# Ledger of designs, part 89: miniprotein binders against q56419

Target 1, 326 residues: q56419
Amino acid sequence: MEGRTLEEVQEEVFKRHGVLVPKKELEDLAKALEEAGLLLTEKVEARLKEEEEKLKRERPMRLAGLSYPEGEREARAFLEAFRASYPGEGEEARVLLMPHLEPSRVPEVYGAALAALEKTPPPERIYLVGVAHRPLKEKAAALPVPFQTPFGPALPDLPALQALDALLPFELFNTPLAFREEHSLELPLFFLKGRFPEARVLPLLVARRSPELGEALKVVLRDFPGLLVLAVDLSHVGPRFGDTPLTRTLAEEARRRDLGFLERLAEGEPEAALAFLGANPTRIDGVEVVASLLPLLRERKGKVLAHRLDLEAPTLSAVGAGTLVL
Below, E stands for the ipSAE of ESMFold2; O stands for the ipSAE of OpenDDE; V2 stands for 0.75 times the mean of E and O plus 0.25 times the DockQ between their complexes.

## First folded at step 9 (miniprotein)

Design y21 (at its last look DockQ between E and O 0.03; V2 from the best seeds 0.00; counts 0 for: pae E 15.0 > 1.5, placed apart)
Fold by ESMFold2, look of step 9:
Formats: sequence, C-alpha cells, structure tokens
Structure y21 (fold): chain B 326 residues (1-326), chain A 107 residues (1-107)
Amino acid sequence: as target 1 above (326 residues)
Amino acid sequence: TEEERRFEELFIEAWELLYLGDESGNPDWLKEAIRLFEEALKIARELGDHEREAAVLARLALAYYELGDKEKAKEYAEKALEIAKEKGIEYVIWEAIELLFELERLG
C-alpha cells in the first residue's frame, strides 16, 4: 500500500474485484507486508554491504579445491600436468587469448597458453580482461585489490588502474560484487600467476563492448607496458544456449566459426573477425571483449596454438575454447 | 531438508539480484534473478509448499514488472494471488494486489 490510504485501497479493490474488504483486514495485511518486506530488504542490504566491505580488502579464492588445488606444491604440479597436455612449443605473446572454461574440460588449450608464457619474458604487469557473468553498472569494471591464488596474492597495479580510471568516461571501480564469483578472472589468473609470480595485475571485466576502454588501454599500455590477456570462451551451441540438440552439422559450424574468428584475429584484422561472425549465430562470447579492444588488436599478427569445441554431454551442448598469441 | 535449504539459498540470492537490478536499471541482473526464481519455483512445487510457491511467484511478477514485461508480470501476479487467497498467505495477497493495481494503471 505504498503511498495510498487504506480507504483508497479498499475503493480500488472494490472497483477491480467487486469485493469490499473490511478496513481491519487491510490494516492487518498492510502491517504484515511492511514487516516482511522491511526484514527482507534489510537482510539483503546488510549482506550486500558485508560482501562489498570484504572485497575492499581482497578477492579470495573461490575455486580452490574445485578447479585447481589450494596448496602451492600441488598447484605447481597441476600447472606442469596442464603444460604436458600440450606437446607443442609456444611463441612469445604480447597479447594472449585464452579460455576461462573449466580447465579440466580443455587441458591442452590451457597447456598451449602455458607454452606461450614459457616463451614470454616476465611482464611487470598483466592486463587480464575477462567477461562479466554478473551484471556491471557500466560497460566495464575493475577491482583494485589483491586476488588470492595458491601462489600468493596477485597484487593490483594501482598506478596503472588509476591511470585507466582517469581516462574513462565512467568510474572504473563500479561493481565490486560482480567480482565475487567471477571465474573468467580466477581461472586464467591461476595459470598466469603460477608462471609470472612477480607480475602485478589489472583485473578487468567487460559486460558490453566499450570502445572507450580500448582507447584508454592503448594509452595506459604505453606508460605501463605489460601482457594483455583476453580471457574469453568461443562458441556456445546446443540446447543449453537455445539451439536444437547438438548435431554434427552444428558442431562443425561452431568449430568453423571459432577458427575463422581466431585466424582473422591472428592476421591482425579484428574488424574482419567481427564481420565474419555477423549476427554471431554460434554465440562466441569473446566478441564484446574483442570489440572493446580493437585499437590493441589491429595489425598485430600471430598464431592460433590450440582449439577445442568441448561437449557437455548432459546438456547435449558444446563450448569452444582456444589459445591465440599475437 | 536439503531441498528446503536449496530453496532458501536460491530465493535470497535471486531477491538480492532483483534489488540490485531495480536500483541499477540493468536488465541483466533482473534476468538472472528470474532464472534463479524459476529454479526456486520448481523446488517449491516439488515440496508441495504453497507459501514458498506463492512467494516466488510474487517475486517473479515483480521481476518481470521491473523488466518491463507487463504480460508476464500479470500472469505471475495472478497465479500468486490465487494460491495466496486459497491458503491465506496475507503478505503475498497484498504484494500481488499492489502489483496488479500498478499494472492496470499503466496499461
């Protein structure tokens, strides 16, 4: 009964439903609603504030013991097992595209990323750009706190983050809660921190394409050079994503779309890669990140090291993952 | 029970997302809240728990209203009201009536 008197509510109920509800019943109902609604609102607000306060200090591991080991010794062995899953050699990366899909589903794709990191001089900092799986208040966001890993905390590059924030037309530090469970940063970070334990990190999320982010990052990278990592997955096909059941034809199209996208990126032609996808019929989720970062991808040639379209048997669906070095 | 605990987890998380989506105007939070409420609705129905069912339906109606889907908002509010009237769940009755009044005013 927000903003209404009980008499107005009584009149409206009678008008709409032909029933005259006694004022006492309306009074009892209004009291119960106010008490229940107030308690729920206060509980939600208190929980949100508590989580936000925790995230002002650090971002804890959420996937240790689930996707990777918690202990440093075990985590090191885990990295080596993944590297062994990719028998090839890598190449030096100035830009690395790697997945954020559950590592055990695409071990050789993460192994290819590790192979590239072996050939890459240790950077002073890593620009880690993931895909927001929870809404952001703006097109992109960052969280300027240590991210815990089994290899120790990944420390934020505060000067670079502040420089980036100053160049954007929106505040960069806008949605701390979106980082609480964000695996698109945590999973790649495990591999990156394991190989570059001294590198600082700029943990970034993209929700919607932001050309402003790419222009700002181009400027920041000149003053704060480092490794740019696009932590993105590729095609999403099958019933879980709104398609008919996965067929060989749909899977072949998804693979062709994934590889065509990656190959055009490898040719230094990110606009052509986006145009190749058109309406993005296989729902490559890297599109918004690539579209944001065009200034950083143009004319940068490289190589596709690995790709897999991984089947989710229970859902008859599949997700693509790849490793690209530029 | 485990199912009751799972319902409460989904309901609270979905309600938190609905609150954030309403404040921000960002439809993605509203859509995620709807997804979680739909999962909670399945659990409430499996439990035969009419209060939980009515509460979730009322929250789905609100989520769709905030998303701008008036037809679904009305559908869920009417379902919530029907159950709440039958079972005497007073807070759901009022929430559903309030939303139905608002929907009629707008369209």
Scores: ipSAE 0.000, ipTM 0.218, lowest interface PAE 15.0, mean pLDDT 84
Fold by OpenDDE base, look of step 9:
Structure y21 (fold): chain B 326 residues (1-326), chain A 107 residues (1-107)
Amino acid sequence: as target 1 above (326 residues)
Amino acid sequence: TEEERRFEELFIEAWELLYLGDESGNPDWLKEAIRLFEEALKIARELGDHEREAAVLARLALAYYELGDKEKAKEYAEKALEIAKEKGIEYVIWEAIELLFELERLG
């Protein structure tokens, strides 16, 4: 390791590739490499390169059998159950904001999304914009490959993706490894593919606010119309996120921030929604996505269909989730 | 086979509890999920199905994590990871890794 610690190697790999390799795996690999006289970083990089090459062909399911059923029949029953969890009716969506939280934590919020999708004519394509929970080389990225789902592969819209890339000042097709395990795309995609099996998909991740992305998408949407989906969570409060244990006061503040954010979006005032959050003390997840998509959200009025602040009891922490149609 | 069918039934039910259990009305939904996964694990082992075994172990790890038993969560995650690495089960490798990382972060 040329005098580097395992932690340093882990950090380096994370910074370079957006992949967190477990310390134990690094330890095991280090032992094996010491015998071979190889550097741990080189071996890890070689493995990651292989994974990148695989991602040139397809993005396999990572959460099948965990967050949703792997089998199509069971997956359909899953969709139906989630839809049933929301007692209301949906509205037609041109823009859908939905969560990417573990579905079981907020079933009625996903149910509300499904209700909206029931009222939405099948789109030719879905612009699925998630949150990068791993570092990206650029502010945003896309992966132009099929994403596997229990309902078959979600196929990319290559012409629309190419059009988008051409309008961006940076390479859109960057950091493929960031997509490998990104649940902010996989979880929403399950519901979207289940409802719209024939829709092409543009899987997009945002790491940092990119006004360029919103402007580019606005142009692309003219020639390549489709459903825009913001796969974002809301507040993250409690010890897991650096706060004290959830209290009534903290929960009320989280709800206030979440609902205030969503309501302003529903009024077609995305700048006001961002301004309302200020320094974002409750850590609303979707801020960078919304900030990137301002041109697409302005003056669009809609409705908040669902909201939940879900308590994770073991950590006394909570995450907000919401469904908004525009 | 009947055993495979039984495994799938148990796994689905346990999964539903693990992920949806708070709405099941059963206050012990998480413990029930663990029980069902343990039964599924037994079947997977009897079948010699390492993929199913690894998948269940990963879910048990998560369930124990949610139960607040970090020690068992770690144990099951490590076991899941071991089998998954040996058999090349990529999705379980990542699940186990993510959970182990979270355990380290929170520990």
Scores: ipSAE 0.000, ipTM 0.197, lowest interface PAE 11.7, mean pLDDT 86
ESMFold2 (binder alone), look of step 9: mean pLDDT 82; pTM 0.814

Design y23 (at its last look DockQ between E and O 0.70; V2 from the best seeds 0.00; counts 0 for: pae E 18.0 > 1.5, SAP 71.13 > 70)
Fold by ESMFold2, look of step 9:
Formats: C-alpha cells, structure tokens, sequence
Structure y23 (fold): chain B 326 residues (1-326), chain A 107 residues (1-107)
C-alpha cells in the first residue's frame, strides 16, 4: 500500500471496482499484508546480504546464456555477427554513447558501436557510465571489483576509482547490490571487453543528475585518460511507459526527439540537447547521465552513427537506441 | 522438507529472474522465470501449501503481464485471487487485485 492512507485506498478500490470496502476490513488486510511481507522480507534480506558479500569480491555474469553466449568462442562469433549488422564505418571515439537495450532488439546499433571501437586505439581504461535501475544511496555509485565476462574478467581501475571517490562529496562505493542485475553495465561491457580485452573499467551508475560527478570525472580523466562510454537508452514511449497506445505520430515524435537530442550532442552542445527535450515527454533515459557529464561533453563534436526506435509489439511500446561518437 | 527446500530455491531464483526480466525487457529471461515458477507451483500443489501456491500463481501472472500476454496474466491472477480468498491469504488478495486493476486499465 506504499504509504497511502486507508481512506485513499478505500477510495481507489471504489473507483476501480465499484466496491466500497469498510475501513475495518482494510485495516485487517493491511495488518495481514504487513506481517506476511515482513517474513518474506527477512528471507529476501538474508539472500540479498549473501549476494552483497559476493559482490564485494566480484560481479558475476547474470545474462550469459540469455542475452549473449556464455562460451568465449560463441561470444566472439556473436560480436562478429553484431559488427556485420552495421554495414557502415565507425569513427574514433573519445566519448561513445551506446545503448543498454537488449542487443538482439537493436543489432545494428550495437554494431555501430563496434565499428567505432575498431577505429579507437585501445584505451588503458574505460569509464562505463550506466543508468541505475535500482535505488542508489547517492546520486551515483561504482563497484570496484572484477566484472566477469565470457572474455575473462574486466578488472577495475582501482587507482582511478579511488581518485574519483576522493573528489566526490558522497560515498561512491556504498550500493553494491544495485550492480547485481544492472544490465546497463553488463550488456555494453560484453561488447567493450570483447574489443578491448586489456582495458580496465570504472563501472559507474547514475541515479540522479550530479554536476559534481561530471566535474570530478573531468579531473580524473585528465590524470587517468581513457574511453568514456555513456551506456544509455533514448525515448521510452507507449502504454508500458504510461502513454496512450503507440501511434505513428507518437513514434515519429519519439524518433525526432531521439535524433534531435543526439545531433545536438554531436554538435558539442549538451545543454542545447537537454533544452531541446524540455520536460522530456518521451522519457529519454540518457538525460540524467548527460546532465551529470556536461563538462565532458561540451565542445566535443562528433557523429550519430546509428539510431533505432525498437517496437515492442506485445506491449505496443517502443524504446529508442543510438550510437554517437564524440 | 526436501521438497520445501527445493520450492524455496526455485521461488527465489524465479523471483530474481522476474525482476531482471522486468528491468531488461528481455522476454527470454521472463520465460525462464515462468519456467521456474511453474516448477515451484507443482511442488506447492504436491505439498498442499495453498499460501505458496497462491503466491506463485500471482508471480506467474506478473511475469505474463510483463510479456504482454494479458489473457494468461488475467487467468493466473484470478486463480491466485480465488485461492487467496478461499484460504484467507490476505497478502495475495491485495497483490492480485492490484494486478487485475492494471490489466483492466490497459484493456
């Protein structure tokens, strides 16, 4: 019941079902739900504590066999197939924006990222910035442990992570459980590790925009040069996201907002890109990451290599994905 | 207790996969969660454990809802609600009602 008063619940049930439930019955139900939820919570918390201890040592593959192959040989063939899905050429990237949407839904967008990596000298380290899908204790977080991949472990750049933590006004390492299922890091990392097997990684999540993160990263990148990767998706439209049914007009608007956003980023004008979105009516999820990283994006010109608004036919909804090099 | 331990392992694993599938939008992860919940459902029925049965039926409904299969989502949510009302499993009553509300809103 998530903080609602019993009167609010009673009114909502009446609006939805036309049934008025007496307050006493709602009180009895709320008490029973709390007691049952407490017992389930204790078992879940014990499990989560066990997983948290494991995450202090390493982050295991969660999506192997589901989103990408588990075996190294098959994983390399998978990379080649994705590269082949994008017939164009890439460009060298100092900053790469790539999706974290399920790879099979947007193969040419991931292929464009691989094309950019082909043109990019192997970096010493990769600043991989994803979008937190679980609550963080702070605006941003990191997990300073190896991330397992089919290509071997992606080792953390501990000196760079420690330098970043020291520059921030909040604790960077205090939400390890948020990384356990975080596909916005795992899916892009599969591609990045496959192409740059020797690069160390700074696995970062943004929950809410943090100008201090961007300023700190600008300093850290000067002392610890590397590839900056924004692992973000674009528009989220349709009933799954609270909209009316997906129409051609809504899809066209989402595409225009995605491309307008990416093109303004490609002009080195990230503030203009954010302003172009206004209230963000198509829910581009890259906004919080871009807003955090403004100092790293200003005056960097580049190119949009690919874009796709991926239709989820069962839900009549769509998610945009793009590849941008700066 | 062996069967109860296996139920708990399946349920927790399926629950974790359900949340991962919800976040990623990957239908194969949701389908794997469903497979494990179905195994757990069989065990709950063999145990005669109606609370476990109703809970699993609810999570099956949630998984099918996220797959976009509203007919199966409704079917499982109604089954969960029927058992929960008959046996007084109030936690599931509320969760199933909320899901049925969401299904009707989208219909």
Amino acid sequence: as target 1 above (326 residues)
Amino acid sequence: TEEERRFEELFIEAWELLYLGLESGNPEILKEAIRLFEEALKIARELGDHEREAAVLYYLAAAYYELGDKEKAKEYAEKALEIAKEKGIEYVIWEAIELLFELERLG
Scores: ipSAE 0.000, ipTM 0.236, lowest interface PAE 18.0, mean pLDDT 85
Fold by OpenDDE base, look of step 9:
Structure y23 (fold): chain B 326 residues (1-326), chain A 107 residues (1-107)
Amino acid sequence: as target 1 above (326 residues)
Amino acid sequence: TEEERRFEELFIEAWELLYLGLESGNPEILKEAIRLFEEALKIARELGDHEREAAVLYYLAAAYYELGDKEKAKEYAEKALEIAKEKGIEYVIWEAIELLFELERLG
């Protein structure tokens, strides 16, 4: 109800349902919603506070047993199967763009990421930049705690995180609850930790484009070298995302946007990649991340290893995923 | 009560999984959310808490909708709406109507 007048809601209900709900009933409803929402919100808030306190110590797995195996042995077999799904060879990555979509939907794309990691010398640290699917207090955030994985905890690089915080005009360590369920970090981290068990991690989320983040990271990377990973998805098209059911035309446009974006990144032209998307009509997920990291992506040439537009048949919707090395 | 606490634990976890399932695109997460909501639903019914029951029914409807099971989504939304109307649970009435409308629009 943020910003809508009762009259606007009444009009919307009338337009949608052909029913004119009296303002008084809408007021009572709004109040009941507020009260019920408040009650759920208070209890949720209390629990969220407890969870926030836990997040001061560690970030537990949320997707173990759901998206990937919980047990280490099974997790290793999972990695191997995903690697096998990509028939090609990888290239050494200094920057890796990979998906955060459900792995089973795009196995060969994750396989391509693993192939790249096979050709990459073990980094001392990994800058893992995900997409915030929940609101952040700031444009970007970090969580400086161990992230649990089937391969053991991914430990934070506290010195590098502190150096990054010192260079940002906002508090980097904000909105810890946004990390609790954030799959854009957890899913990529599974693969990264499995391949590089000794690497420290800087788990970062971007909610809005932050040029400051890219500039700060560029400085930090000089003193704290490591692998930069962009965990981003590509186009989101179909009814789940406000479009008509997937058609050949819509799929072709999504692929065109995805590949055009990735290819321009591969050419070392991230500004051109962003410009190519314009208003981003196919809703490429990684735009704000790329926009934040421009200083790190400029003039870096690389290769697109994999791309897939994966159909979700029940909703006739599709999501794009890709793997790029720079 | 312990039952109320258990309900809240299940409900919050289920809601989190529902959100996560929507964002990740993993249907198994949505199925797990549904499982937890079903457990929560049992508790709500045992407690005779019609508000909690109606809320859970709505979220079950939402979860099934996201799974693409329009039939179950409709069934649960209608049940949620029925209880909510009977008991005057206005927020569930609106949410259920919205979902039913969306189901009709997409059907």
Scores: ipSAE 0.024, ipTM 0.497, lowest interface PAE 3.8, mean pLDDT 87
ESMFold2 (binder alone), look of step 9: mean pLDDT 85; pTM 0.848

Design y24 (at its last look DockQ between E and O 0.44; V2 from the best seeds 0.00; counts 0 for: pae E 11.9 > 1.5, SAP 72.204 > 70)
Fold by OpenDDE base, look of step 9:
Structure y24 (fold): chain B 326 residues (1-326), chain A 107 residues (1-107)
Amino acid sequence: as target 1 above (326 residues)
Amino acid sequence: TEEERRFEELFIEAWELLYLGDESGNPEILKEAIRLFEEALKIARELGDHEREAAVLALLAKAYYELGDKEKAKEYAEKALEIAKEKGIIYVIYRAIELLFELERLG
C-alpha cells in the first residue's frame, strides 16, 4: 500500500477480484495487515483469487462444527432438538421470514421456522434471500454453485437463476467472495436443506434495496414456483451497536420495533412496516431485504410464530430474531 | 519462509473468523479466531517480528473485547500498545488506544 489510498486499494481489489471489500473492513484488514507487515495487496489478492476459483465449483461449509454439527447424524439430532424447542405448531408458508443469528441464541425461533416447514409441502426450489454483511458490487447478488451442508449439497436452480439475471438491470452473478463466509445464507440453509433435501436453491444476497429484484422475482416465480425465504435478523441494540448497555427501556423499544415490523408484514402491509421503522433507530437488519421484496409481500397475510430479543450478556447487547409465515 | 507462510495463513483465517464471529454472534467462532491468533502470535515471537506481534496482539484484544472479556482485551491492548510505541507502529498505537478508550467508556 505504499502511497495508495484505501479507496484506491478498494478499487483495485474490486477491479481485479470483483470484490468490494468494505472500506471499514479494508481499513481493518489494511490495519491488520499493515500491522502484520503483510503487504496487503498481493497475498490477500492471491488468497482471494484462490477462494474465488474455489467458489466457481462449490461453496464449502464455513460454520460446520461451530454453529451446527458437521456430521449428518448429529445434524439431524440438532434439527430435532431445535424443533423441540418450539412448543407450538407451524403453518404452511409461501413466504418464510426466519433469522440468521447464531442458532444457539434463539433456538425456539428456528424451531418455529421448522414447525412452519413441517406444514409446508416440499417446494421444487427455495429462493433464499439473505443479508449481505459484506459489500456487493451490485445491490444484490447470487452464487450459482452448490452450497455444502451436512445433508449433502444444496444444488442451485440454474434455469431460475438465469431467468432472474435476464430480468435484472445489473449482473446478478457478482461478488462471489461475498458468499464465502455469509452466515445469513449458510445458517438458514442448514435448516432448509435438512427439511427439504431435494429442493434446489437460489442463494441471493441483498446489500441495498433493489425494487428491481422484487419485480423480477415476481415474474420468475410465475414460471419457477417455490418457497421464498427471507433470512433476516431484527433489532441490534447495545454497546456493540453504538448504544448504551441494554436497559428495560431500550429492550422494550427494540421489541416494539421488531414486533411492529413483523405484525405489519403479517397484515400484508410491507410499506407500512418500513414506514413504521422510519430511520430504523434500533437497526433492524432485514430492512433492505424487505424493501427489495415489496411486490412479493404486498397483500400477503400471515402470522408471527416466534420472536426473541436475545441478550448477549458479555457485551450487554441484544439482537432480535423472529419467524413469520405468509 | 515456511514460518512466514504459516503465519500469513493463520492470520488471514483468524481475521476472517473474527469478522464472521462478530457478525454472526457466535462466540465459538471468536474463540477459534483467538486460537488461531495465538498460534500466529507464537510464530511472530519466534521470528522476532515485533510488528507482526503487535498486530496480532491488537487483534486478540479486539477478539476478547467482542467476547466481552474486558480484562483480557485490556491486557492484550496494553501489550500491543507497548510494543507499538517502542517500535513506532502508528496504526497499532491507534487501534490499541481506540480499544482502551472504548473499554474505559464501557467501565
Scores: ipSAE 0.239, ipTM 0.634, lowest interface PAE 2.1, mean pLDDT 87
Fold by ESMFold2, look of step 9:
Structure y24 (fold): chain B 326 residues (1-326), chain A 107 residues (1-107)
Amino acid sequence: as target 1 above (326 residues)
Amino acid sequence: TEEERRFEELFIEAWELLYLGDESGNPEILKEAIRLFEEALKIARELGDHEREAAVLALLAKAYYELGDKEKAKEYAEKALEIAKEKGIIYVIYRAIELLFELERLG
């Protein structure tokens, strides 16, 4: 209902409830609304400024006690339960694609990621690339601070982050608040830190495709080798995402696009994977990350370990999640 | 005052959790947001602050909508609308009507 005029509000109130609010009265109260909104906005802005200062030193857990346990003992048991949800064996990964969807909704998909990590020698560092759900000032961003987890802080790889920043044509560290609420880093990090407690992390977000990021990361990875993790979800379909209610046909199309995308990535053909999606009608959210990282994905063959299109029955919607090793 | 500061703390935290719960799709986050909004609602009522009360009721309706509880979403939206119509709080009227429209569309 964005863009509605005072006349449209007046008409809708009358239609629904039989009350005609005079236009002048609406105008007077719209002025009061703006003043009240400014006062609440000032408090939110002051809180966000305070949080920004904290984020210059560390990124606290936001989902402890909600998506995963806060205590280390319980968190380790939780981690092992997820591994047990995947009946197969993993393969060594130089690149791992894993979800950031709520873990309890796709336990075997996270379990498949853990299986891959079991086969992967502990890296010195992890390049964790998520999807920005809040605006960034640039195409991509990083936050060079410890990220708290139940397994202790995930320490930043400051030399690698500085090298990356130096190679980019934009400032990498200028959107710290975008990290405050970012599930696409926090949820995968829980699993990664649990399995690689000594690895440092490069926590990265992509808002818009950046070929420069992929080229810079290719250079940085030569001097600072590590595990590259694409923390992305797949199709988003249904009313929660601005779509029609989920039907069997829409679910089949979403699954087909998810698997076709993953399979082409597994063949080492990331450009073909992007072309397969076209206009991205099922809203796979990994597209901007893959498009940024083409130099790191080309000719790297691998295997799809798991996939689920998970139903949100209350919203008649679904989200796809997958695990891919390259 | 101390009560007004407590309301603001609850309101801001609940608002952030509502956003986070919507983004994550985790109903436990939405339930936590609801718990904090309910506490904020009690404070607004004790203060006799109808604007804060109506604003929290509208956000409770939004939280229940995101949780998929259409019945409670409608209940809170109608309560917010009732107060907002009586007191002339037009931004709440607008938000409550928008949500009731969305609930009718889904039904």
Scores: ipSAE 0.000, ipTM 0.391, lowest interface PAE 11.9, mean pLDDT 85
ESMFold2 (binder alone), look of step 9: mean pLDDT 84; pTM 0.842

Design y3 (at its last look DockQ between E and O 0.57; V2 from the best seeds 0.00; counts 0 for: pae E 16.7 > 1.5)
Fold by ESMFold2, look of step 9:
Structure y3 (fold): chain B 326 residues (1-326), chain A 107 residues (1-107)
Amino acid sequence: as target 1 above (326 residues)
Amino acid sequence: TEEERRFEELFIEAWELLYLGMESGNPEILKEAIRLFEEALKIARELGDHEREAAVLAWLALAYYELGDKEKAKEYAEKALEIAKEKGIEYVIWEAIELLFELERLG
């Protein structure tokens, strides 16, 4: 019924099923759907209001037992298994780009991030910048509460968050519910907290490019030094994302786009990396974050440690993930 | 009421996991959503609640569609449609038809 008249629906049903449903029956169906939807909406809204109040105090684990183990002992073993999946050595990171794709799909990419963290002096704080998968009221947001992990709570760096909020032309703490289901923070945080148990965190989301965020972060990082983490995925290609079925040619293009983007970032040229993508035909997930953080990425040279274009055979689709140190 | 309350809790949790699995691309989250919907389906059948049964079958169809299992998606959508047409559960009829239409468009 979405976007169609009852007459159009009636015609479609007749064409497909060979039965003419009287218009009154279609009207009754539409009303029943509306009533049932309203009731479910009220229950969902009530639960979301409860969850919003909880999120003003802490952000609980949502993916424990699903993407990583709930118990601390098992979680530490899990962390070590991921490190073992990357046979190479890391390099010190002042800026780390890592994925937020399901860890079991790209174990060596997360392993490369762990290898980089092994070479990185423990930071006082981590600026964790993910991609908002739910709408934000502003271009970016933060949630200034502890994020629970199997390794204990990741405590917020409240002074740094307050300094950031003061420099922005919008309220930074604007959409608590957007953090409720946000895996782009939770999945990377598992790995970061496991390696840096004493570091405080600035949990940040970007919905749309925000040059003001990058400029403000440049200032805040001077007074509150720490590790900057871009928790982003790369190309999204295939029917799940609106393309034709994944072919070798599309996969090769996605890989070329991913690597070209990462290599230009590694050269300290984030504007060139964005220009290389043009209209972003393979839908690299990290563009809004990179575009927001240009002042922090310019002239920082580094290395691509890992990349994988992960095939989803049932959907004939793929998602790219990479590890970059700057 | 107790079993109906348990159904509702399972359904809401499964619904939340379904959308999280869709957004993350994590098939294990989608599979967990399916597991919870299957538990809810069992309760609906024990209750003899045809509306709850048909609704869960329609949501299972969507979950399998998102997991990429088009055959199971079609199977559950057809089951949901059959019950909904027989029992006059109008909103499930249109949810099932919409999904079956999308499955044909892709094939």
Scores: ipSAE 0.000, ipTM 0.286, lowest interface PAE 16.7, mean pLDDT 85
Fold by OpenDDE base, look of step 9:
Parts: structure tokens; sequence; C-alpha cells
Structure y3 (fold): chain B 326 residues (1-326), chain A 107 residues (1-107)
């Protein structure tokens, strides 16, 4: 238990579960977790170390055959089907906000992203900014290795990544293991690589708001122009996320928050978008990404192409997804 | 042993998939995680390793919970708890109790 006191754990359990666990039981549990965790942790650590060493060379597909087809032919058909699911036309994107939710849940939202990409000249590089669902050592991180896709490897833009690292007050190349299973990069990258096979990629993760990242990227983009992609989901509501089962009222609030957020971004007012969310009661996942990229989003006007609040029926929970072009 | 190694490989992969499934919202990933945990469970039972068995059962319970199968989640959590209480595996006891409590709260 890195850094938490038994009292803090006790308080957390009490807050979450309304149960006051005796300190002694927590001590015994902590010890048991340490002992069991030590065995799992040593072997897991050894394996994680091996995986970390592999990540120095490439990031393999983790969701091929699960979220998207592994084979190139099937993958192309998949792209076409997703594009077909969105009946509209896209617009040229300089900044693209798109989801990282399971594609099958929100096909038309990904379809809208593809529609935008059809109107976008092939970029030399794509700045792909995802959400870190695992802790990072720093506020943000990058992995400067090829990412495998059914369309071949997405190659990193090393010069641009190095330029970005040089402008940040922290080491950008941190926490490589956070990228191993990070779907917020892998899923969007599938669509991006499929559309722009020759584009280099800067795979970035944000764990916490980093104004420094946005300022640094603004400078880097001058010398290394490219498409900026925010791979973010919107509201997370229902029992899976600590709410009551989805009701009409809860769904309406989630939609209101999602659309209000996206619309303010579309107006070129990212600070207003963040302010609109306040305490973020519907848990919009992209907040830290947007907060980090404010300098790049200011005064850029665009259009919301798609939005969906997708119900996960087994859990009576829902996740919001949207596509925005700037 | 080779069996222990295989167990660890399955367990880690299943855990990773469980995490991915929870975060991505893809039920097929959760099902694959469950499949791998079930294989790991088989190995643990063959080894007579009650600690590994109880741990896997607890993770299966969580996986089924995330999949929305509360009945299976409860079943596996109860099994995990039973073994863990009998063998004094405290971390599994807590995980199982937490999950059972959550299941009761949501039921």
Amino acid sequence: as target 1 above (326 residues)
Amino acid sequence: TEEERRFEELFIEAWELLYLGMESGNPEILKEAIRLFEEALKIARELGDHEREAAVLAWLALAYYELGDKEKAKEYAEKALEIAKEKGIEYVIWEAIELLFELERLG
C-alpha cells in the first residue's frame, strides 16, 4: 500500500461501504495482501519487466480479434461498415475529438470520425492523445515505438516526440507499461491508421491535466504540423460508475452534459466547456485531456458530428461518446 | 512447475483482459477473461492450491459482475469466500465480502 495509512484505508472503506473495519483486521489484511501480493507481485513484476522490455521495441495489438478484426482484409471491411453507419458527410479536421469506447457500441460515432477523416488531407503526423486509465508516473506520457495495427505498424514520429520532450518540465517517456493495455490509443489508432497509413504517430496519454503539455504541443506543432486527435469518451453513468440504474432523468443529464461540453468546444471555448461541467457529476472522461490542450482548442470553431449515450443493458449503465471536428 | 507457470500466464492475461473489458465496455473481452480464469481455476484445483483457487474465484466473481451476471458473480464470490474462510486467506475474504456487499446493495 504505497503511502496510504491504515486510517486512510479505514476511512475509505467506511466512506465507500459504510463499514468500519477494525484496524487490526486491516493490518492483517494488509499483511496478507503484502504476502500474497508479494508472490503475485514478484512474478507479476518479473513478467511486467519482461513486457516493459518488449515495449521498448513495439506495442502489440491487444484488442485484435476482440474489438476489431486482426486481418487486413476484414479490417478494411470493418472500416467501411463503420463509415456506412454514419449517413452524413464529414468536415476537414485540424482537431478531431473521437471516442475510445468499444466500437460496436457506438458505430455511427466512429463513422462520423471516418467521415471527417475523408475530408481531411493526409497528415504527415497524428498527435493521438488518449486517456490514461492506469496511473502514470507523470501527468502525461508517450511511448516512442511502433504500434501494431491490422494495416501495419503505426510508426512514431521520433523527431516530434523528442521536440515535445525537450519542452516539458518532466520526462515524457515514462510509464511504458501504461500503454500496453491502453485502449484509448489502440481503438482510435485502428481507424486513423486505416485512413492514413503513411502518417507517423505521437501516442500520448494524459493522466492529469498538464497545461505544460498544451503549451509545448503548441510550439511543436509549428515545426511539426499534424492532425491533433483527442481520443476521449464522455459521461459515465449508472451502477458501474456508482450511480443508480439509468433513468430518463439521469440519461437526460448525461446527454446535457455531453452536448453542452461538445458545443462549447465547437464554439472555440474550451474553458467554458470545462466550467460548464463543474464537479463533473456525470464523469466525462476527457476532462483532463481537454484541460491539458486548452492552448490548442482556444478560438477553434468546429462542429459536433455525432453523439450517442450508449446503454449497457446488463449493468443498466451508459457511456457517452461524441465526434467533434475543429 | 510448468503447471504453475501456465497458471500464472493465464491469470495475468485474464486479469489484463478483465481490466480492458471493464474499461472498454466490450463484453466479449470480459468473456475471454472469464474463459482464461476458468482455465486457471482448473489448474489451481488440479494443483490443490486453495489460495490460487480462491483468488481466481474472486476474480471470476468480479468478471461476472462486470458482465452483468449478478447470479454468477454471487455464486463465485460465495465459493471464494468459503474457501478463503476455511483456509484463512484474508485478502480473498475481503474481496469476496466487498463484492457480495455491492451485489446486495444493487439487488
Scores: ipSAE 0.034, ipTM 0.509, lowest interface PAE 3.8, mean pLDDT 86
ESMFold2 (binder alone), look of step 9: mean pLDDT 83; pTM 0.826

